# VH-VL binders against Regulator of G protein signaling loco (loco): the designs that were tried, part 8

Target 1, 177 residues: Regulator of G protein signaling loco (loco), of Drosophila melanogaster (Fruit fly) (q9vcx1r247to423)
Amino acid sequence: AALECRVIVGYLGTIEMPKQISHSSKLQTVRSCIRKLRQEKRQPTIVLMCITPDSLSLQSSSGGVLATYSSARLNFVSSSSESENRFFGLVTSAVHNTQIEEEYEPSAGSAAAAGHISISHSCHVFVIDTKLIEHAQHLQRAHEFRLQCTRDPISNLCLEFPNNSEYVVNLVRSMYT
Short names: E, the ipSAE of ESMFold2; O, the ipSAE of OpenDDE; V2, 0.75 times the mean of E and O plus 0.25 times the DockQ between their complexes.

## First folded at step 3 (VH-VL)

Design n12 (framework fv_tezepelumab)
Fold by ESMFold2-Fast, scan of step 3:
Structure n12 (fold): chain C 177 residues (1-177), chain A 123 residues (1-123), chain B 108 residues (1-108)
Amino acid sequence: as target 1 above (177 residues)
Amino acid sequence: QMQLVESGGGVVQPGRSLRLSCAASGFTFSSYGMHWVRQAPGKGLEWVAVIWYDGSNKHYADSVKGRFTITRDNSKNTLNLQMNSLRAEDTAVYYCARDSEYIWGSDYYMDVWGQGTMVTVSS
Amino acid sequence: SYVLTQPPSVSVAPGQTARITCGGNNIGSKSVHWYQQKPGQAPVLVVYDDSDRPSWIPERFSGSNSGNTATLTISRGEAGDEADYYCQVWDSSSDHVVFGGGTKLTVL
């Protein structure tokens, strides 16, 4: 059986991050995205977040997969603040090619090499039900798996804020303590 | 524009019943929990009741529990408060307010308020 | 039942900082929200989750919450800030929304 961290979260929305953001201000931008989506006062979509060494997926209560992000695309994660430990933002990276427009996870090496490559970031905002004791044990068991540092799979570039499934698990786990 | 409009207030004798309504517009009503909050003349705010977005859960202040019933009709974008066995101490302006927190045992607070409707219980 | 205590009145001179307190047993473990109410008007949310502001509320309004006291701070007080201010928490032990008694802010 593979290691898997499962947690019920509320999904609030996604905001495209500024293209010219300073690396040193990325945390502040994520927290601004969290505040902005909370201000919209929409009912969160209840989803099951499943985290493995290879991916993070969002599933409906019926088990249907709503979204999947490879661990290589998990760029950064942060809570809204130390005083508010229920909301967090997850930054995912996406590659765009000026010749062939792709949403994310381009597979063709020749397509990635053509034209100009740009990397964008999206901030996905979630809320945790910190009263769910059952999930705390599942999160704790996930602590035993090891993840290797991953470079961007297309450009092989080092991102300023490296992220992977383990970092997301560590943040989510801390919100239950 | 987001708007809440209360109606149904008036003068009623002790022991009688009254039904308040709140019409919502400018936002997706079915996605939000809703509150009733009251304020007696010259006094502070007193919370009355809350109902979840789908009507599956309700909470009431001790002073009204068993006498008042909060309901909603998402198809008509309306919130209702049925007030039975009214007492002089129920005299107040009744506000309809939108719950701004997500639902899962999180804090409740109100971000959009109606203008209120006056309920006077007197003989 | 859980009780929130506010001073009945606070005065501030124009341009000065007003501080309105909200006392409650271990209130620092709860999230505190603040409302402004002007005569004849409905309440308006000015601070939520201890220190966050709705986007339409000026940065002059801020909040804090620790121990047994939460505080609403209004810097550079203006005549338009004159109102009653209410603190509010959710008490999960009783499943009740609890309001403080209110504080009348006078800008002299």
Scores: ipSAE 0.000, ipTM 0.494, lowest interface PAE 12.8, mean pLDDT 77

Design n13 (from a1 with light chain K30D; framework fv_tezepelumab; at its last look DockQ between E and O 0.25; V2 from the best seeds 0.00; counts 0 for: pae E 10.1 > 2)
Fold by ESMFold2-Fast, scan of step 3:
Structure n13 (fold): chain C 177 residues (1-177), chain A 124 residues (1-124), chain B 108 residues (1-108)
Amino acid sequence: as target 1 above (177 residues)
Amino acid sequence: QMQLVESGGGVVQPGRSLRLSCAASGFTFSSYGMHWVRQAPGKGLEWVAVIWYDGSNKHYADSVKGRFTITRDNSKNTLNLQMNSLRAEDTAVYYCARDSEYIFTNPEYYMDVWGQGTMVTVSS
Amino acid sequence: SYVLTQPPSVSVAPGQTARITCGGNNIGSDSVHWYQQKPGQAPVLVVYDDSDRPSWIPERFSGSNSGNTATLTISRGEAGDEADYYCQVWDSSSDHVVFGGGTKLTVL
């Protein structure tokens, strides 16, 4: 059976990233996204993050799948620079066809995008709910998501209890390297 | 539809100033770098300047350094070129163009979307 | 100063392959991009990153880059391919975009 790790986290939102992100600036860009969403003071949406070697998915407490990212779409993960170590960002990519006009004519002076296909990059920001490590709240959240608190040897399922964002970041990195 | 529209061109005397603008639509302007490229009548393409997506970095051709200033206003989706101390050799069609994408790689500075151009004529 | 050299003109017969060269010292270590410009029109990107094409550009257009020469190849030449073609690189030593002088392609 394939290994599957499940983590309960708070989701703050997604920011589309700029199209000029050098290798050396990726960490600073993620930190900027975390800062922006923190400043909006949104109420986090509690989600179940399901991590397998092939994909990462987000599920609601009602069992609905909110998003699924194949391993090829997972580009970068990093925790915040804040001393609290509560936040992390996940960068994913997606290929989109740009709008193509039926009678598009470049000679008519209309601008045209290269290939009419672009790759977008999004930073998804999450927060670690440290109260999940409290026995009562851990049990409540596990019950809400209908999860077992022990590893299932048949399904290779494990439920992770993060202490901080670095833990989750390392878990994701270990799965996709 | 992705579109770039230049404006502000015209006839101007040597030593004077002119400001070109470029209005962007159909894409997230604030996410892309932008270029100015010019072409003198009957001549080839000559790169003028580039500005990063957030305005934090700029590069200029040697022929315009100290005279031209590239700026952008992301809230209005506009790119600008302030041209001072104009010379006869600045006479050209000026194009604005969108910089290539690079994510976690080195920039390549090619241009994938171009405007129609605006004519600048420097004459007495 | 970094200079890209292109032939001023190239001719091709209809249905034949046109090759436009772009010469530069150790240009094979740079990424080369190609633009097509028809009279009275803005340039159009036809090849980028040495050999990649925008999805709406025909497969007849291809590129290569090695040593001191990059080449734009246009197979099965058509009258509609008549245009000026420009190569372009980024010179990281000077922080400049550099264009070649341009090549006029005629289909005879």
Scores: ipSAE 0.063, ipTM 0.647, lowest interface PAE 5.4, mean pLDDT 83
Fold by OpenDDE, look of step 4:
Structure n13 (fold): chain C 177 residues (1-177), chain A 124 residues (1-124), chain B 108 residues (1-108)
Amino acid sequence: as target 1 above (177 residues)
Amino acid sequence: QMQLVESGGGVVQPGRSLRLSCAASGFTFSSYGMHWVRQAPGKGLEWVAVIWYDGSNKHYADSVKGRFTITRDNSKNTLNLQMNSLRAEDTAVYYCARDSEYIFTNPEYYMDVWGQGTMVTVSS
Amino acid sequence: SYVLTQPPSVSVAPGQTARITCGGNNIGSDSVHWYQQKPGQAPVLVVYDDSDRPSWIPERFSGSNSGNTATLTISRGEAGDEADYYCQVWDSSSDHVVFGGGTKLTVL
């Protein structure tokens, strides 16, 4: 059975990114996405993030799968900053086949519309609920998602309810690094 | 290390044209929107125009709309402002400024890097 | 057109706290940014997104925004803080960047 990690997080939203993002700009892009969504003062949607070695999935409290990403689609993950680590962004990629419908002028022979493969990126922004500190507070939320809290033997913290994004970021990074 | 340097300012007569340029260095120019902001002598800041990182979109202040054109050359890290039909009220120091927002479809605009400005004087 | 209103001048004694206000209709729903401009110099961003601060700006500078008023607060005012300060927003209804009229801060 593949090792699965589960964390409860708030989903704020997704921002579509331009096609060309340099590796050096990824961190700044994620920070900008986080900033943008925070400014909109969106209420987070509570979701279960399930992380396996080969996939990341988001689930609702009803048990429905909201999204699934293979490890190959995971491009980048980072917290907002060292000082503000409640928020983190996940960048995923998608491959699209764009058939350019060239308006055929009648006279030129049927040049086969060469399908251009394009890669798009999306930044998904999440937030850690830092108010849920005690195990007693986790019980209701855990129940909603049919989870049981797993206590870390060292910190005695419930792993499903992280107090910062660093834990989650590290888990996700292990999938694509 | 991030730097913007304006050039092209000078003295012109009303009705004439002038082209300003801004040279960017120390950052990935093609990833940022750019602004022109002006300041008349002894007056406050007045926003002039913004251009998207890829030049796909532009907005202008009402006071310059139809007369000014903002453009950019990302291969040369340059921002330009073509000013036509200049008026006395266009007299100002013109600043180029980087939009702090990284590449987004819906930018919220503030400026985190500014040039030193170039003076434009429109007088008969 | 969206208008931002600032007092033309504010005076504070050294070591005291200066507060510069920026008024606008429902400005609390907007993101307000602040710039400092010293004589003969270009503007410098000092506060963005209501209350965030660039890392190179001293902690003495802070911002808040609620209701119809945004406020730039400069604690422990120094002579070096003498400058013009401008608030700024993006007006999505008109697709315009809008500046306030500016406030001259004097430390006496």
Scores: ipSAE 0.015, ipTM 0.643, lowest interface PAE 6.4, mean pLDDT 88
Fold by ESMFold2, look of step 4:
Structure n13 (fold): chain C 177 residues (1-177), chain A 124 residues (1-124), chain B 108 residues (1-108)
Amino acid sequence: as target 1 above (177 residues)
Amino acid sequence: QMQLVESGGGVVQPGRSLRLSCAASGFTFSSYGMHWVRQAPGKGLEWVAVIWYDGSNKHYADSVKGRFTITRDNSKNTLNLQMNSLRAEDTAVYYCARDSEYIFTNPEYYMDVWGQGTMVTVSS
Amino acid sequence: SYVLTQPPSVSVAPGQTARITCGGNNIGSDSVHWYQQKPGQAPVLVVYDDSDRPSWIPERFSGSNSGNTATLTISRGEAGDEADYYCQVWDSSSDHVVFGGGTKLTVL
């Protein structure tokens, strides 16, 4: 009832990471993902990001759930850089059970071999559409997503249409990390 | 200590071939894309070629395409440049340079570690 | 072919701020990287991804990139900053790395 935050963001893409992320390299990894997707010049897909203590979900304008990430999977979040704060990246983790040993002659029976657990990472990149800061532009989007604008009493800006990535990054950090 | 050391430069006549080698140490060579960059005497930097960390893809400057071949041997930590049909305008110092560490198949396309270069002179 | 334009030279008095520009059509949409090359030496990366600095580079070096211009800024210029400086992008249309023509910085 009072523990859900909603923001409109542009989804730019997801990059699967081939190596484990260390704490010392997390920021550079997210910046690399943002740079790669910016260079591809993709058109962002406008989605509703719903942030609750238990999960972060992405929804289409039709209300369909495109993705849901439980809080346990939310590893890291960061913006691009100080000079460009419209972009941010969200790193999710997944646990894999790697049971295949690459040999198929296991003596033909009783092969309840223990699985090997591994972790993989994905970086999801988003952009803040600053054109939506002005009320006239975001009214259509708010209607499409069935949102009512929640005004921040200090800034008088609509919380669902932030003017940069910092609000969203700080919200995700405070909620999960 | 990360290091790149080029070798194989020299003086050669037009139309001849040379093979440059670059030995890498102090980092996991197979995790990085690699470049060759050249610089003619008194001139600026000119990119020559890039090879992806696993050798699966390569790109060349138009001025060398069809004449130069970039290769790598990850088991020996070695980058190579085979230069065929050399021309006077290929005269330059040739640097090998490391792209940033891959987290994806594509290089980042900037160069954070450079060798000291090897001189190639194409002259009659 | 995509071209990056740099002034051939820039002069700065010791202790003053030097600014080296790199012009390109819509370069603000690219990640711009900067290299320092001192006479007789190999290039050294000083700024990458527009404004990030390798840990071994003094914080006096900074970068920005917007519109059609990227800028390398060197505050409190020193004699040791005398070098050629090159900007560089990846041009996805041609699949080429592109360097600017270079800028000779003189500190005097």
Scores: ipSAE 0.006, ipTM 0.574, lowest interface PAE 10.1, mean pLDDT 83
ESMFold2 (binder alone), look of step 4: mean pLDDT 93; pTM 0.953

Design n14 (from a1 with light chain K30Y S31D; framework fv_tezepelumab)
Fold by ESMFold2-Fast, scan of step 3:
Structure n14 (fold): chain C 177 residues (1-177), chain A 124 residues (1-124), chain B 108 residues (1-108)
Amino acid sequence: as target 1 above (177 residues)
Amino acid sequence: QMQLVESGGGVVQPGRSLRLSCAASGFTFSSYGMHWVRQAPGKGLEWVAVIWYDGSNKHYADSVKGRFTITRDNSKNTLNLQMNSLRAEDTAVYYCARDSEYIFTNPEYYMDVWGQGTMVTVSS
Amino acid sequence: SYVLTQPPSVSVAPGQTARITCGGNNIGSYDVHWYQQKPGQAPVLVVYDDSDRPSWIPERFSGSNSGNTATLTISRGEAGDEADYYCQVWDSSSDHVVFGGGTKLTVL
């Protein structure tokens, strides 16, 4: 019923990003994460990525939900392509809050110094590996999938997807073309 | 397999208008920002304009602001540059180029795929 | 407007290292990109984000950026490296793409 983009990707891993990321270093940091995880030469974990206007979720090949990120947590996405494989990194944000009603401990100076709110960023690295049999079969199905939505006549983009989700969907589409 | 092909160049009189087009193929055009960059004979590269993936944002070089309009038609995979009030100083090869990365936060604005260019000559 | 300054020409002997500089006020805080242009051809991106290289560009090409100077380094120079080289930044304060004036690289 709901609008949905489903695509099979290989998951390589997640790297916690530095607490301070400058605007000019964001793309470089993500590509460093892609390079690091690619160089580990780990077998990718096949996952189904489901993108809706509200969220992006990762599901195992058996259908179990591995992770869900609201569209508001999708911070940044970038890709890197090779001859056989294409890689992309997805940065998600998480807000960490101390409980206000929790009695303050004077010895918890580190929490007080950090403030009551902190934001962390994680870079999740994925690959489109056309040589994996599950990938090859799902690429056939993914290419047949059509997002049913109202399209802007100028941009040809789905109007029902929030900006962040639209960026991720468009990036993934470009890697499958 | 990624390709950009410019068209619409030619010889035009000062004060007249000309429309350039750029046809994209081999990639998802609607996912990328696009640039126009020009180069006068024997001179260096001069940036002209950029348009975001969805047409929602545009930036222009000061030398063309108010005279040139950058547009795109994602349904036809085409980028356009409408050039009005042309001057002799606008004589150049005009390249269309793809913005390197589709970033929803703070784009980097550099160009990884370029067309071969189309010559615009403004002369009396 | 922000200005990028390049030497008009640089010469290198075959097999030697060429260094092309791009000067700009506090350019180390910008992301610098480099393009190669051969006569009659469209520009080709050779280095992006200061030091990253597209997969189709030989490892002989590298870049650095700090303080007021960015540098494109081409090791083991070849005749095929003869071209004009342009540095480029995005100036967010003016919303402008800025190119350097270009450097002609000559190989003996």
Scores: ipSAE 0.000, ipTM 0.481, lowest interface PAE 13.6, mean pLDDT 77

Design n17 (from a1 with heavy chain I103V T105S E108D; framework fv_tezepelumab)
Fold by ESMFold2-Fast, scan of step 3:
Structure n17 (fold): chain C 177 residues (1-177), chain A 124 residues (1-124), chain B 108 residues (1-108)
Amino acid sequence: as target 1 above (177 residues)
Amino acid sequence: QMQLVESGGGVVQPGRSLRLSCAASGFTFSSYGMHWVRQAPGKGLEWVAVIWYDGSNKHYADSVKGRFTITRDNSKNTLNLQMNSLRAEDTAVYYCARDSEYVFSNPDYYMDVWGQGTMVTVSS
Amino acid sequence: SYVLTQPPSVSVAPGQTARITCGGNNIGSKSVHWYQQKPGQAPVLVVYDDSDRPSWIPERFSGSNSGNTATLTISRGEAGDEADYYCQVWDSSSDHVVFGGGTKLTVL
């Protein structure tokens, strides 16, 4: 599609976030994750990050898809502190079906009583080389990203905004200026 | 059509319990945080509680903390408020409201879709 | 706990501009949201993130926020604007949604 931002990033790792993370503490938690993975001094894995209004995918140098996240799964993004920093964390959500595991609540034969839907959050930490030539060309297309939403056909009200992808692109672009 | 419909309000005596429910339709309920906001007769709006879209985070007003419990059932598109140890000062219209889109970019809470409210009267 | 202060009432003549203030310590560092409530009805969001407006709200509604005061401005006031107006912030230090006490707008 025409609206695509491609950026080469180094992947440092992923940390599962605690379930009890409030909106007000997400920034602090992401920065803690960045700090922890930087301290491991691991060689980053080079991946191509492809961002569209609908999704974010991580691809190997050969083009193989390593991971794909719909825009609705993009929860939060932040740099380590300044826009000139090369490190950022991306929080994604994942839906899991889990068994009801309470001590006195398991139903031996009831399929209807089994299974909860729970959501987990993971913080993925990346580094970019802001001096890499050619990144500006891909990021230039990102400035054309518009807020998009799924509209209810009856009320014409926005049901949800896929602005998550645009926010990631804007953060990455800010690291080059 | 986005809609929130509250139910469960009524007249109860002090010290008793009441459970409010809110049925959501016309949007992806599991993608939004949800709020309870109340308004005593002739008074202003008072925030009661919020629950995150996955149910993992909850915040309560100091006046209800320890007495009220906010829960949700994403499979049924339902928000609930369990109200224990009710007091006369809990008398109010209780509104169910949808939190703003927060999954990315704005950590601030604000309410863009509201139900019509359900009246809770605590009297002897 | 964080407190938002609003005047209890404001009057405006038809066609004139009404200004409703919302005072809070360093409120300019927070995002302010505004609700309109008419008698017997649920609140309606009229301004969010300081100055943004839902598409169905007239352009004569606007907002600003700086320092210790946020302001809801209603230009060319009309009878249909009579309502109670509430400002609201999220206080991240306490994890609380905070409402102002409300302002009754009279158009006469």
Scores: ipSAE 0.006, ipTM 0.477, lowest interface PAE 13.3, mean pLDDT 77

Design n19 (framework fv_tezepelumab)
Fold by ESMFold2-Fast, scan of step 3:
Structure n19 (fold): chain C 177 residues (1-177), chain A 126 residues (1-126), chain B 108 residues (1-108)
Amino acid sequence: as target 1 above (177 residues)
Amino acid sequence: QMQLVESGGGVVQPGRSLRLSCAASGFTFSSYGMHWVRQAPGKGLEWVAVIWYDGSNKHYADSVKGRFTITRDNSKNTLNLQMNSLRAEDTAVYYCARDSEYIFTGSEDYYYMDVWGQGTMVTVSS
Amino acid sequence: SYVLTQPPSVSVAPGQTARITCGGNNIGSKSVHWYQQKPGQAPVLVVYDDSDRPSWIPERFSGSNSGNTATLTISRGEAGDEADYYCQVWDSSSDHVVFGGGTKLTVL
């Protein structure tokens, strides 16, 4: 019976971010990633983004969870900050275990292995599908994803089919602030 | 339509106070840092102050620190600038401007101003 | 305190390329933004994050930033480009927004 926010968005792809990144460069890096994936002109993959206080997950229309990010892995979210406000980026962290073999030293003897834990950051780029803000189109998507639409009585918009990326960005921020 | 509208400007004598307001519409005001920028007649742009999206962090130009106070009311979509101990050098058009974005992780970094009001004229004269 | 230096004026012939510089110590490590201001009007953002443009700004406007100099480039200059142009950075060490002194562009 837990409350969960659900939004339909288009997924454009994921770009691995630099290992070291400053606070002031995060927004610029996200916008660079948005521009790069937008220029590839790939057809977006329609996904259901499920936002809870504990996690953010992406689900496909065919069923099943494509990815789940705990709140601790959510690093940054930003829109393109253009008047269009159609695109946004989500930065997540991932922990990786690496095994590094020490080079064999002829005078020392055997090779050895050392385990390392490293953290990587990935920027996931999403777009608001302009056609999904039309009632007929979002009803088809709602049926595919087995969603019930929540209509905002003031704006007369379906909350699961946002009309701009700023709304989704603010929703994510409000959940984790 | 994203819009910022300044009000409260006027003619005041040195040493007096004035309060400027900025009404925001067409975007989620509570999600953005906000700036005040001024421009003296025939001069360049001079940054005055900034306030974080939730009002917790504020920064001021050295020329106004201790005299001006920036505040916001997110429930009313309003930004304010309380100007005390006004000087002739404070004569300028005052612009309200939206910061492009704040960082989700709670960074207090600021970037650029993508939405500007038309400005309100403050004249400090004896 | 951090300072941005711009030439006070730049002139270009119609159809030619204008270049407006913004000098600052290690400015290439910062993000530079550019504003256009026409007489009696509020500033308008034309280039942000060194080289990106708002969607409503013509492709003729571009930017670069490296070392100690950032540059706003306006290709195929036209009369409607006449304005004052300001560069801007956020200086995290002082917690200040810094503007350049402005450059008046004339097309003649």
Scores: ipSAE 0.000, ipTM 0.486, lowest interface PAE 14.0, mean pLDDT 81

Design p02 (from b1 with heavy chain S31D S53D T107E; framework fv_umesolerbart)
Fold by ESMFold2-Fast, scan of step 3:
Structure p02 (fold): chain C 177 residues (1-177), chain A 123 residues (1-123), chain B 107 residues (1-107)
Amino acid sequence: as target 1 above (177 residues)
Amino acid sequence: EVQLVESGGDLVQPGGSLRLSCAASGFTFSDYSMNWVRQAPGKGLEWVSFISDSGSTIYYADSVKGRFTISRDNAKKSLYLQMTSLRAEDTAVYYCARDLYWGSDYEYYFDYWGQGTLVTVSS
Amino acid sequence: EIVMTQSPATLSVSPGERATLSCRASQSVSSNLAWYQQKPGQAPRRLIYGASTRATGIPARFSGSGSGTEFTLTISSLQSEDFAIYYCQQYNNWPLTFGGGTKVEIK
């Protein structure tokens, strides 16, 4: 069977990052983004999140694709706190090329050349809530919006995901009620 | 299903040229960095070249710099390696391989490999 | 460039035994190390990345450990299909470099 995890989540919004995120500041940044979007008190947009080894996509309740991120663009994922974690942030990256980088490409083979890659980051904030799950159960295609992951037919355990997708799948499974 | 299929390997005279191709399917090719890795008969793996998802960042191993050119066509979902001034030491099976890039924590290891295409440079 | 040294070059073991393979980097590569398995006539297959994270579909008998300059790949109960050549690869610095490989063969 094709390896896939599908889950309903509420989408709160996205915050663009002004510069490259260091490893030590990722958790801090995610928590800040979650706090900001929660304070806006906007109604979450119900989306179906589909995770595969190759990508993560967000679909509307009508089936339209809202966004797709390759697995390689999934940078970091974390919940808001250790206590009742219903909110999580997903950081995605995009690689940009500069004129300086182009000048160095013909001689690139040195460790220094790696520093010329420019990366931007976005933090996407989601909520997993019993009300969203209950709402999904009343939709005509409710079975498509419940948590569904590829399972081992003998042990009935969810199969592991390769690549960066595994971090998102593991977090979502742990939070889904 | 992720698939990478190489082609273009052949027997070539020293000083000759060859163009290798790699056809990608089963994933969004334009979102991934790609590499060429080679393996001489009975020898180990040697990294050859890297190209970023947009094609703007390119790196080469010192042994091929100035002779090989990596390129990609995202619309055709294809990766290329143009080889010139070929030497006997370039004889190898050439693999295309997909990078697992993780944002600012670059992870340049290969999660999918093609089957390889053999390049033989005749003495 | 960072030089990767694997030892031993050849390891002879019997089925059911534990195999321990070493990989040393000439400079620290943090945990940015991957392990690959290659069988004759086949492309390499990813086993482990990030020094210790097992790739999806890889049996639990394979485990990786280490950080900095010293790394180990362990196969706990060697099966007949595990006889192959194993390569380590650092991805901390350009150029990317592989070890020379360890051939695991039947005793």
Scores: ipSAE 0.000, ipTM 0.461, lowest interface PAE 16.8, mean pLDDT 81

